# Designs tried in a protein design chat: VHH binders against RNA-binding protein 33 (RBM33). Part 12

Target 1, 73 residues: RNA-binding protein 33 (RBM33), of Homo sapiens (Human) (q96ev2r1098to1170)
Amino acid sequence: CVVSVEGLSSSTTDAQLKSLLMSVGPIQSLQMLPQQRKAIAKFKEPAHALAFQQKFHRHMIDLSHINVALIVE
Short names: E, the ipSAE of ESMFold2; O, the ipSAE of OpenDDE; V2, 0.75 times the mean of E and O plus 0.25 times the DockQ between their complexes.

## First folded at step 13 (VHH)

Design q1 (from p4 with Y111S; framework vhh_7uia_1; at its last look DockQ between E and O 0.03; V2 from the best seeds 0.00; counts 0 for: pae E 16.2 > 2, framework grips, unsure alone 64.2 < 65, grease 24.23 > 24.2, SAP .689 > .668, placed apart)
Fold by OpenDDE, look of step 13:
Structure q1 (fold): chain B 73 residues (1-73), chain A 122 residues (1-122)
Amino acid sequence: as target 1 above (73 residues)
Amino acid sequence: QLQLVETGGGLVKPGGSLRLSCVVSGFTFSSYAMAWVRQAPGKELEWVSSISGSGGSTYYADSVKGRFTISTDNAKNTLYLQMSSLKPEDTAVYYCARDYTIPYGSYWFDSWGQGTQVTVSS
């Protein structure tokens, strides 16, 4: 149920990313790692994590291309 | 599925002109502000120009103002960027994107196209 979002623009806020994640489905947690231009998000449902990865991987968001990967746990 | 397909790039001499096109599908074209952004080698993405959904308002980065013109053809679901007086520093991959700057209060674009390469060189 976990995804990593890498390559985030420094201008992308946690609120903005949360909104993006929530557009796919509810999340349990969001951790921003601004120094790494990265975020870790946990969806409540595994299907939403997969859907988010498939939908937004290699998308340009703000002024940055992001990489979305599923984290196996 | 949503698509943005950029075309029109190429190699031109300084002072030359190019017209880029972006054909969109999967959403109502006129309902969104649209933008061009570019990425030069080794540089971050840069906003170039935006146009309102109605086409009534246009905006340009200072670096391209007076040289580039953004426009739309709603009947063709196509966004254009007419570039003139091209400079080597305009060399970049150009992407079209939906512009969400107004909703978010900062530059916010989404794009899933492959972009089109523009190279300006003598």
Scores: ipSAE 0.237, ipTM 0.599, lowest interface PAE 1.4, mean pLDDT 89
Fold by ESMFold2, look of step 13:
Structure q1 (fold): chain B 73 residues (1-73), chain A 122 residues (1-122)
Amino acid sequence: as target 1 above (73 residues)
Amino acid sequence: QLQLVETGGGLVKPGGSLRLSCVVSGFTFSSYAMAWVRQAPGKELEWVSSISGSGGSTYYADSVKGRFTISTDNAKNTLYLQMSSLKPEDTAVYYCARDYTIPYGSYWFDSWGQGTQVTVSS
């Protein structure tokens, strides 16, 4: 139920990203890794992780394209 | 003029109850998922609860399940969070948030209010 979000702009905040994740479904955690331009989020339900990846993969946020990948856990 | 205003925070003792309200305007309220999020002093933002735009699905963080209830009154464009059995760990600024969409090549303002303080202390 884990996704990685890569390619984040340094201006993208944890609040913005958490809001985006929660628009799809409840999450258990969000960890920002700004040095890697990356975040890792865990959804409560696996179906929500898939939906988030499909909706936001290669989307543009704060003028940066992001890559969303599912992490098998 | 899109607007979200949180109210209803305050100081309560452990075990107490409080109801937060978020009055919204400037969008079709029932078309968006809505959420409550909170930030404790010195901590990261924590998701609390969500409700679908149709009101058919509600979701809660495990830390609040069974104690908090999210609801909407579409006639009043108001989102509620009924909190009961409050604990000191619930102390935070509580924000109302709308699902925002970032169209390709443009950005919408994040639909967050200014927050309302909830303090649970003996």
Scores: ipSAE 0.000, ipTM 0.110, lowest interface PAE 16.2, mean pLDDT 73
ESMFold2 (binder alone), look of step 13: mean pLDDT 78; pTM 0.791

Design q2 (from p4 with D99G S106L Y111S; framework vhh_7uia_1; at its last look DockQ between E and O 0.77; V2 from the best seeds 0.00; counts 0 for: pae E 12.0 > 2, SAP .806 > .668)
Fold by OpenDDE, look of step 13:
Structure q2 (fold): chain B 73 residues (1-73), chain A 122 residues (1-122)
Amino acid sequence: as target 1 above (73 residues)
Amino acid sequence: QLQLVETGGGLVKPGGSLRLSCVVSGFTFSSYAMAWVRQAPGKELEWVSSISGSGGSTYYADSVKGRFTISTDNAKNTLYLQMSSLKPEDTAVYYCARGYTIPYGLYWFDSWGQGTQVTVSS
């Protein structure tokens, strides 16, 4: 149920990313790692994590290309 | 197949005007937000303007507000950027992009063109 989002723009806020994640489904947690241009998010449902990865991987968000990976727990 | 083709770039003097065009194929504007972004030499991409698929809502970066106008012609599948009062700092490659708007003003794009060069110089 966990995804990593890498390559985030420095302008992308926690609230913005949270909104993006929640557009796919409810999340349990979001951790921003600004120094790494990275975020880790946990969805409540595994299907939403997969859907988010498939929808946004290699897309440009706030003019920055991001990589989305599923993290196996 | 998706395609975006920008035209209309060129050399213009400060204070001049220029109109960019972007012809799209493979999709319709109504389902997306269309945007112009630009990249100046040695700088990162910069958002310039966006327009909703319906054409009813327009948005502008502070740096171009009052000088640039974004619009669409659905019959021609064409996005426009009318630029006026051009400044040297407007010099950049301008790209047409298909995008989406999320709450809090988050933009993401999934397709864009090859770009057109705009040079503002005396």
Scores: ipSAE 0.027, ipTM 0.375, lowest interface PAE 3.4, mean pLDDT 88
Fold by ESMFold2, look of step 13:
Structure q2 (fold): chain B 73 residues (1-73), chain A 122 residues (1-122)
Amino acid sequence: as target 1 above (73 residues)
Amino acid sequence: QLQLVETGGGLVKPGGSLRLSCVVSGFTFSSYAMAWVRQAPGKELEWVSSISGSGGSTYYADSVKGRFTISTDNAKNTLYLQMSSLKPEDTAVYYCARGYTIPYGLYWFDSWGQGTQVTVSS
């Protein structure tokens, strides 16, 4: 299952975000879209995508509010 | 239930001092990183200061170093921000926040209070 993370700070790196995603579960891919302040990540297990969305939606990361949405693949 | 309540804001003249307090309930205070963040009118949120979950490590934004001191009183479940040498640029709503410092330099908040207004004006 796929999540989008929007509202990322320009100081948040792909390595930092990958580490945060992997704290919930293993990921298959991560695509950074810095001009949109956005990233798209695919978890190997759909349940981990849901858990990530529930845990981090509307939280502040690096002083930026983020929105996490589930995307049906 | 989890609660964070900020107090101690007010109107002060430049060069003055205030101490902000954040009384917390619903969690073990020392198990989390705690922080102060602020928002000036029309501006984005700005991190001000943090104290580690151990209570021993403190961190400050460059804009407040040497003027502000973060501290805790675990017996009272209270986080403090001692502000001195206040400037008009410090005018903002100040929020107390609970969060984590994690490896790779990320810092995130999961809870915060209603905020207290600090106004620094002649």
Scores: ipSAE 0.000, ipTM 0.193, lowest interface PAE 12.0, mean pLDDT 75
ESMFold2 (binder alone), look of step 13: mean pLDDT 80; pTM 0.819

Design q3 (from p4 with D99G P103E G105D Y111S; framework vhh_7uia_1; at its last look DockQ between E and O 0.07; V2 from the best seeds 0.00; counts 0 for: pae E 15.6 > 2, placed apart)
Fold by OpenDDE, look of step 13:
Structure q3 (fold): chain B 73 residues (1-73), chain A 122 residues (1-122)
Amino acid sequence: as target 1 above (73 residues)
Amino acid sequence: QLQLVETGGGLVKPGGSLRLSCVVSGFTFSSYAMAWVRQAPGKELEWVSSISGSGGSTYYADSVKGRFTISTDNAKNTLYLQMSSLKPEDTAVYYCARGYTIEYDSYWFDSWGQGTQVTVSS
């Protein structure tokens, strides 16, 4: 149920990313790693994690291409 | 298949005007926000302007507000950027991008073209 989002713009806030994640489904947690331009999010449902990865991988947010990967627990 | 093709770039003097065009295929504007973004040499991508799918709402970066105008012609599947009062700092590769907005300050794009060079120099 976990995804990593890499390549985030420094201008993208946790609130913005949370909103994006929530557009797919509810999340349990969101951890921003600004120094790595990275975030880790956990969805409540595995299907939402997959859906988010498929929908937003290689898309651009705030003029920065992001990579979305599923993290296997 | 999705495609965006920018044209209209060139060399102009400061104070001059250019009109960029972006012909799209594989989708219609009405379902997306369309945008122009640019990248100057050695600089990060910069958002320039956006227009809603309906064409009813337009947005501009402060740096181009009052000088640039974004518009669409749905019959031609073409996005435009009319640039006036051009400045040297407007020099950049200009890209047409398909996107959507999650929040006011969030810009998402999933497709863009190869870009067209705009050079403003005396």
Scores: ipSAE 0.071, ipTM 0.501, lowest interface PAE 2.0, mean pLDDT 89
Fold by ESMFold2, look of step 13:
Structure q3 (fold): chain B 73 residues (1-73), chain A 122 residues (1-122)
Amino acid sequence: as target 1 above (73 residues)
Amino acid sequence: QLQLVETGGGLVKPGGSLRLSCVVSGFTFSSYAMAWVRQAPGKELEWVSSISGSGGSTYYADSVKGRFTISTDNAKNTLYLQMSSLKPEDTAVYYCARGYTIEYDSYWFDSWGQGTQVTVSS
């Protein structure tokens, strides 16, 4: 599954976000969309996408609260 | 089939050096960004270093800057991580990863190896 992470601070790096994503499980891809304060990530296992959404929805990164949603590919 | 295979891990004393290799197959090496990511025992994954395929630009985490060097050998389809001044805190499983460089300083990582263990202890 694919997750979208919205509300990212302009200072949040791809390395920081990748580290957070991979703390839940291996990912297949990460696309940063900094102009939209958004990132889109695909996990290797669908269960990890759900776990990430549950764990990190409204989590604070660089003093910004993020919104995590699941996306159907 | 796409394949990334890490090798070169092992036991090394503090202050020592080690070179990791990631041999890739099934894709054109120079078309992708490549990275090293590590996971220490019981810890979260940590990005270590990356290299762009198109420009040869290299990037490092602050924790390894000045000690580690990422490089590629396109003739051998191999990514390297030269590690020096190793510390016990560098003990981890090291993974190589493939990705794309895109606009907005953005990239994708879409493939990962199985990892190689590096242990730094006396």
Scores: ipSAE 0.000, ipTM 0.132, lowest interface PAE 15.6, mean pLDDT 74
ESMFold2 (binder alone), look of step 13: mean pLDDT 80; pTM 0.824

Design q4 (from p4 with D99G Y111P; framework vhh_7uia_1; at its last look DockQ between E and O 0.05; V2 from the best seeds 0.00; counts 0 for: pae E 17.2 > 2, unsure alone 62.9 < 65, placed apart)
Fold by ESMFold2, look of step 13:
Structure q4 (fold): chain B 73 residues (1-73), chain A 122 residues (1-122)
Amino acid sequence: as target 1 above (73 residues)
Amino acid sequence: QLQLVETGGGLVKPGGSLRLSCVVSGFTFSSYAMAWVRQAPGKELEWVSSISGSGGSTYYADSVKGRFTISTDNAKNTLYLQMSSLKPEDTAVYYCARGYTIPYGSYWFDPWGQGTQVTVSS
């Protein structure tokens, strides 16, 4: 399953976001899209994508609240 | 120094086939997971497929399962994506990406290639 993480600060690093993702489970990919203040991450297991969205939606990074959404295919 | 170069994109009719290639240099191909990721016009990036660095496991998005096949040629440091039964919704820029293992056995993807355009239309 895929999540989008939006509302990222321009100062949020790849390493910070990877740390949050890893707290939930293994990922297949992470694409940073800094111009759109967004990142796309794919989890190996669908349950981990749901868990990440539930735990970290509206989590605050660098004084910005992030929005996490599941990508509907 | 590290490079991933995608080739093989082009225009193809619905139902057709196309094979993408990604030639890598500057890192040991077999030590990393490799992936294909695509972005359709006006859409978010979508993971398509990945293959483990050990070569034992392949993974596919549900939208491409049964139609796309990921493979590698380690002698040529090349990752492939064989696409068949192509649909207009497969139209996108396709990127090759490197994954790597980190502590605790998780995979992350960095860096990404420049992309190759695939267009599926009549």
Scores: ipSAE 0.000, ipTM 0.102, lowest interface PAE 17.2, mean pLDDT 72
Fold by OpenDDE, look of step 13:
Structure q4 (fold): chain B 73 residues (1-73), chain A 122 residues (1-122)
Amino acid sequence: as target 1 above (73 residues)
Amino acid sequence: QLQLVETGGGLVKPGGSLRLSCVVSGFTFSSYAMAWVRQAPGKELEWVSSISGSGGSTYYADSVKGRFTISTDNAKNTLYLQMSSLKPEDTAVYYCARGYTIPYGSYWFDPWGQGTQVTVSS
């Protein structure tokens, strides 16, 4: 149920990313790692994590290409 | 398949004009916002201009406002960027991109083209 989002723009806020994640489904947690241009989010449902990865991987958000990976727990 | 191809770049003198074109295939403008972004040497990508799918709304970065004009020709599936009063700081690779507006007001782009080089130099 966990995804990593890498390559985030410095202009993308926690609230924005949370909104983006929640557009796919409810999340249990979100951790921003600004120094790494990275975020880790946990969805309540595994299907939403997969859907988010498939939808947004390799997309350009706020002029930055992001990589979305599923994290196996 | 989705594709964007930019043309019209070149070398111009300061104060000159240039018109960029972007031919789109695989989708129609009416369903999406279209945008121009640019990347200058050693700098990050910079948003330049956007136009709504209907063509009724146009937006510009402060750095190009009053000098650049974005437009579309739906019959030709082509996006344009008319640049005037060009400055050396406008030197960059210019990319055409399909834009998305998300609920919180940010944009993402997908897909985008290979870009066209614009060089402004005396």
Scores: ipSAE 0.022, ipTM 0.324, lowest interface PAE 5.5, mean pLDDT 86
ESMFold2 (binder alone), look of step 13: mean pLDDT 77; pTM 0.788

Design q5 (framework vhh_7uia_1; at its last look DockQ between E and O 0.04; V2 from the best seeds 0.00; counts 0 for: pae E 19.2 > 2, unsure alone 64.3 < 65, placed apart)
Fold by ESMFold2, look of step 13:
Structure q5 (fold): chain B 73 residues (1-73), chain A 120 residues (1-120)
Amino acid sequence: as target 1 above (73 residues)
Amino acid sequence: QLQLVETGGGLVKPGGSLRLSCVVSGFTFSSYAMAWVRQAPGKELEWVSSISGSGGSTYYADSVKGRFTISTDNAKNTLYLQMSSLKPEDTAVYYCARGYEYGSYWFDPWGQGTQVTVSS
């Protein structure tokens, strides 16, 4: 249900990232960690977390390629 | 019908204070995030502050943190923005808007706006 998004541009806003996340499915939470160029998001459904990782891993946002990893316990 | 009405704008000197009010009708804002958004002359809309639908969580843009306070009175369906230590850069039309929790890229509906001018 949790994804990490790494490699974010310093210009990427929480609104931009929420828009991308919500295009796949509803989210429960989003934590921005801009000093680490990173964000942690939790989807309400595990299938949406997988779909987001598959759709956006290595895509380019604000001239930065991002890495999306699925965090599953 | 849904309405948002902003009041409380005006002319102030740098370092001054104003309190903006937004009275809503047609929806209960405790079910939505509410936001203040501003637009300075010739600039794009800038998010200023948001408050969660439950009223428990508040959020601020870095440019206003420590100077502005968002609050609500749910009994009156009223959103407030207390502004202090105002700077010329705060000059803008201020809108209240209904938004989505965890920020919003859609604001619907919007108020008519209230002008805040900070000038020597």
Scores: ipSAE 0.000, ipTM 0.082, lowest interface PAE 19.2, mean pLDDT 74
Fold by OpenDDE, look of step 13:
Structure q5 (fold): chain B 73 residues (1-73), chain A 120 residues (1-120)
Amino acid sequence: as target 1 above (73 residues)
Amino acid sequence: QLQLVETGGGLVKPGGSLRLSCVVSGFTFSSYAMAWVRQAPGKELEWVSSISGSGGSTYYADSVKGRFTISTDNAKNTLYLQMSSLKPEDTAVYYCARGYEYGSYWFDPWGQGTQVTVSS
């Protein structure tokens, strides 16, 4: 149920990313790692994590290409 | 399936003009905001201009305001960028992009880009 979002723009806010994540499904947690231009998010449903990865991997957000990966727990 | 193809780039002298075109396929052109972004050598991507799906609203970066004009031809599924009073600092690869959400600068997809070089 966990995804990593890498390559985030420094201008991308928690609210923006949260909104993006929640457009796919409800999340349990979101951790921003600004120094790594990275975020870790946990979806309530595994299917939503997969859907988010498939939908937004390699998208451009705030002029930065992001990489979305599933994290196996 | 979703595709953007930019054309019209080239070499121009300072003060010159150039018109870029972007042909869109795979989605309803008028249903999305469209944008031009650029990347200069050694620099990050920079937003240049956006236009609403209806074409009724246009937005410009301060660096190009008054010099560039964004427009669309829905019948041709084509986005345009008319550039005038070009400066060396306008040198960049220019990309056409579909706007996901205006104001957030979320784009997908985007084209391969077209090179614009402004040099004396």
Scores: ipSAE 0.017, ipTM 0.264, lowest interface PAE 7.1, mean pLDDT 86
ESMFold2 (binder alone), look of step 13: mean pLDDT 79; pTM 0.807

Design q6a (framework vhh_5c3l_4; at its last look DockQ between E and O 0.04; V2 from the best seeds 0.00; counts 0 for: pae E 16.7 > 2, SAP .721 > .668, placed apart)
Fold by ESMFold2, look of step 13:
Structure q6a (fold): chain B 73 residues (1-73), chain A 122 residues (1-122)
Amino acid sequence: as target 1 above (73 residues)
Amino acid sequence: QVQLQESGGGLVQPGGSLRLSCAASGFTFSSYAMSWVRQAPGKGLEVVSAISGSGGSTTYADSVKGRFTISRDNAKNTLYLQMNSLKPEDTAVYYCARGYTIPYGSYWFDPRGPGTQVTVSS
């Protein structure tokens, strides 16, 4: 259920990223790790985590392409 | 250090079958989701399938659903992809990944192996 989103611009907010995640499905949590240009999000449904990764890997936010990786509990 | 080694590719006719293997080392294999990704010549990476750390949840790209089966053996630290009813469109280099990354800068970390070539041709 867990995705790692890397390559975030320093200007990308938790609200912007939450909106993008919620466009795919409900999430249980979002943790921003701005020092690493990274965020960790947990989806309620595992299929939504894979769908988010497939849809948004290399998506551009604030002139930065993001890298989405799966970590499943 | 994380290491992934793919094997089992080859040349096969349409309708044929292949089984890919990925040997993993340097991390707690059972704690991570794993995926197969592929890259056809001149094309981008496509996530083919993913499997949870326990093996209890799997996901497939629509293009391979019903034909491919992902599995893992956590005792052997090995990931598998059974590919049946192969089509010419399945021709690609197949990579095993702990997650899926295409790095753009200094903050990327998800190593992957050299890949294994699958060619489906009459």
Scores: ipSAE 0.000, ipTM 0.121, lowest interface PAE 16.7, mean pLDDT 76
Fold by OpenDDE, look of step 13:
Structure q6a (fold): chain B 73 residues (1-73), chain A 122 residues (1-122)
Amino acid sequence: as target 1 above (73 residues)
Amino acid sequence: QVQLQESGGGLVQPGGSLRLSCAASGFTFSSYAMSWVRQAPGKGLEVVSAISGSGGSTTYADSVKGRFTISRDNAKNTLYLQMNSLKPEDTAVYYCARGYTIPYGSYWFDPRGPGTQVTVSS
């Protein structure tokens, strides 16, 4: 249920990323790691994590292409 | 469906100013970088300016740097282009486009609106 989002623009806000994540499904948590231009998000449903990865990997957000990977627990 | 609609174009004299607007709908506006592109007579499309989703970053073509200012109001889903010190060579159809220029000459800007004509002539 966890995805990593890397390559975030320095100007991307948590609210902005949360909105993107929530467009796929509800999330349990979102951790922004600004110094690494990375975020870790946990979806409530595994299917949403997969869907998010498939839909938004290499998606452009705020002037940057993001890399989305599934994190195996 | 994604929709973009430009406005604010017109005829001005050299040295004049115009302010273009672009109304966006059908997508999460603040999540996308936006660009102004233009096509002059007999020329291809060129990116004029781009702005990140949050508005925190902007880029400009060398030909317009210092004269044009791109901005956005995410609450209104609107993109702007303030054009000052206009020159005849700025004459073109200006398009609002979803996307931006990436390094080394590559870019994407799809979709875009129908465009608005800007004519600079004495």
Scores: ipSAE 0.023, ipTM 0.377, lowest interface PAE 4.4, mean pLDDT 88
ESMFold2 (binder alone), look of step 13: mean pLDDT 83; pTM 0.836

## First folded at step 15 (VHH)

Design r1 (from m2 with S31I S57Y G99D Y108S; framework vhh_5c3l_4; at its last look DockQ between E and O 0.05; V2 from the best seeds 0.00; counts 0 for: pae E 11.7 > 2, placed apart)
Fold by OpenDDE, look of step 15:
Structure r1 (fold): chain B 73 residues (1-73), chain A 122 residues (1-122)
Amino acid sequence: as target 1 above (73 residues)
Amino acid sequence: QVQLQESGGGLVQPGGSLRLSCAASGFTFSIYSMSWVRQAPGKGLEVVSVISSSGGYTYYADSVKGRFTISRDNAKNTLYLQMNSLKPEDTAVYYCAKDYTFEDSGYSFDYRGPGTQVTVSS
């Protein structure tokens, strides 16, 4: 399923966020929305989306707390 | 398990330079902010420098600004601290620390290495 990652630091790259996501499981897609300091990622497995949200909500990336939410399709 | 190991410390004269390294393992290094902290004899822990996970942000204590440079190589899982123009007051055990965070209680980190001794003396 899909997660939204908000509150990204302006210095966080797509490669780094991809690494964070992939630490939980494989992803199908990652869309960076720099103007919104936001990203949308789709995991191949729904369980990984949930695990990512639970593990990394309020996690610090580049000294910025991210907000992770599940997007129900 | 998380492991951090500092190296590069030693004895130098005032005005000298040292380059500290911190080898990290047991976690995804590239997604965590890292810091150098130090403890001088009879003093508490002092945050020396902080670097964000991507390296896009750095912080330095006023006492080391312009002299110290923090950097990281995420491909090598290594944190660095270049220390120039060293002073006797820089004498301390230097630790690398994982996952620096700001909280209401102040500075915090998850893990810290065993430390490396830096001694600046004429």
Scores: ipSAE 0.027, ipTM 0.482, lowest interface PAE 3.5, mean pLDDT 90
Fold by ESMFold2, look of step 15:
Structure r1 (fold): chain B 73 residues (1-73), chain A 122 residues (1-122)
Amino acid sequence: as target 1 above (73 residues)
Amino acid sequence: QVQLQESGGGLVQPGGSLRLSCAASGFTFSIYSMSWVRQAPGKGLEVVSVISSSGGYTYYADSVKGRFTISRDNAKNTLYLQMNSLKPEDTAVYYCAKDYTFEDSGYSFDYRGPGTQVTVSS
């Protein structure tokens, strides 16, 4: 149920990213890891994590393409 | 014009505590994630802690987990860092920062204050 979102711009806010995540399904948590240009989010449903990865991998946010990967917990 | 001003640093003995504050102005504080970064003598910048715009999500470097607590008061446009159980390794200039960029050549911080010195020794 966990995705990593990498390649984030310094201007990308947690509110922006949460909005994108919630457009796919409810989330349980969101952790911003700015040292790595990365965020980790947990969806309540595994299917939503897959759907988010499929929809938003290589999506452009704030002039940066993001990479979305599924993480096995 | 973005302004950030840190305060609350000083000299403390190992095991002591300090509370840092960062007064912010010139931007809508409540919609940005904020961070504390530090620079020890002879070292590069290290991200100590990050807090989301709402305060609902936090990050801590492994070296400070359980000892430091980041918080914010969006009504006062103020960011805080409570530092407990201080160690000599925590000696650094601590900066409050808005926005930063990762690049192949390292970290870039678009806006940070002048910093506040924290010295832990005895």
Scores: ipSAE 0.006, ipTM 0.172, lowest interface PAE 11.7, mean pLDDT 78
ESMFold2 (binder alone), look of step 15: mean pLDDT 82; pTM 0.827

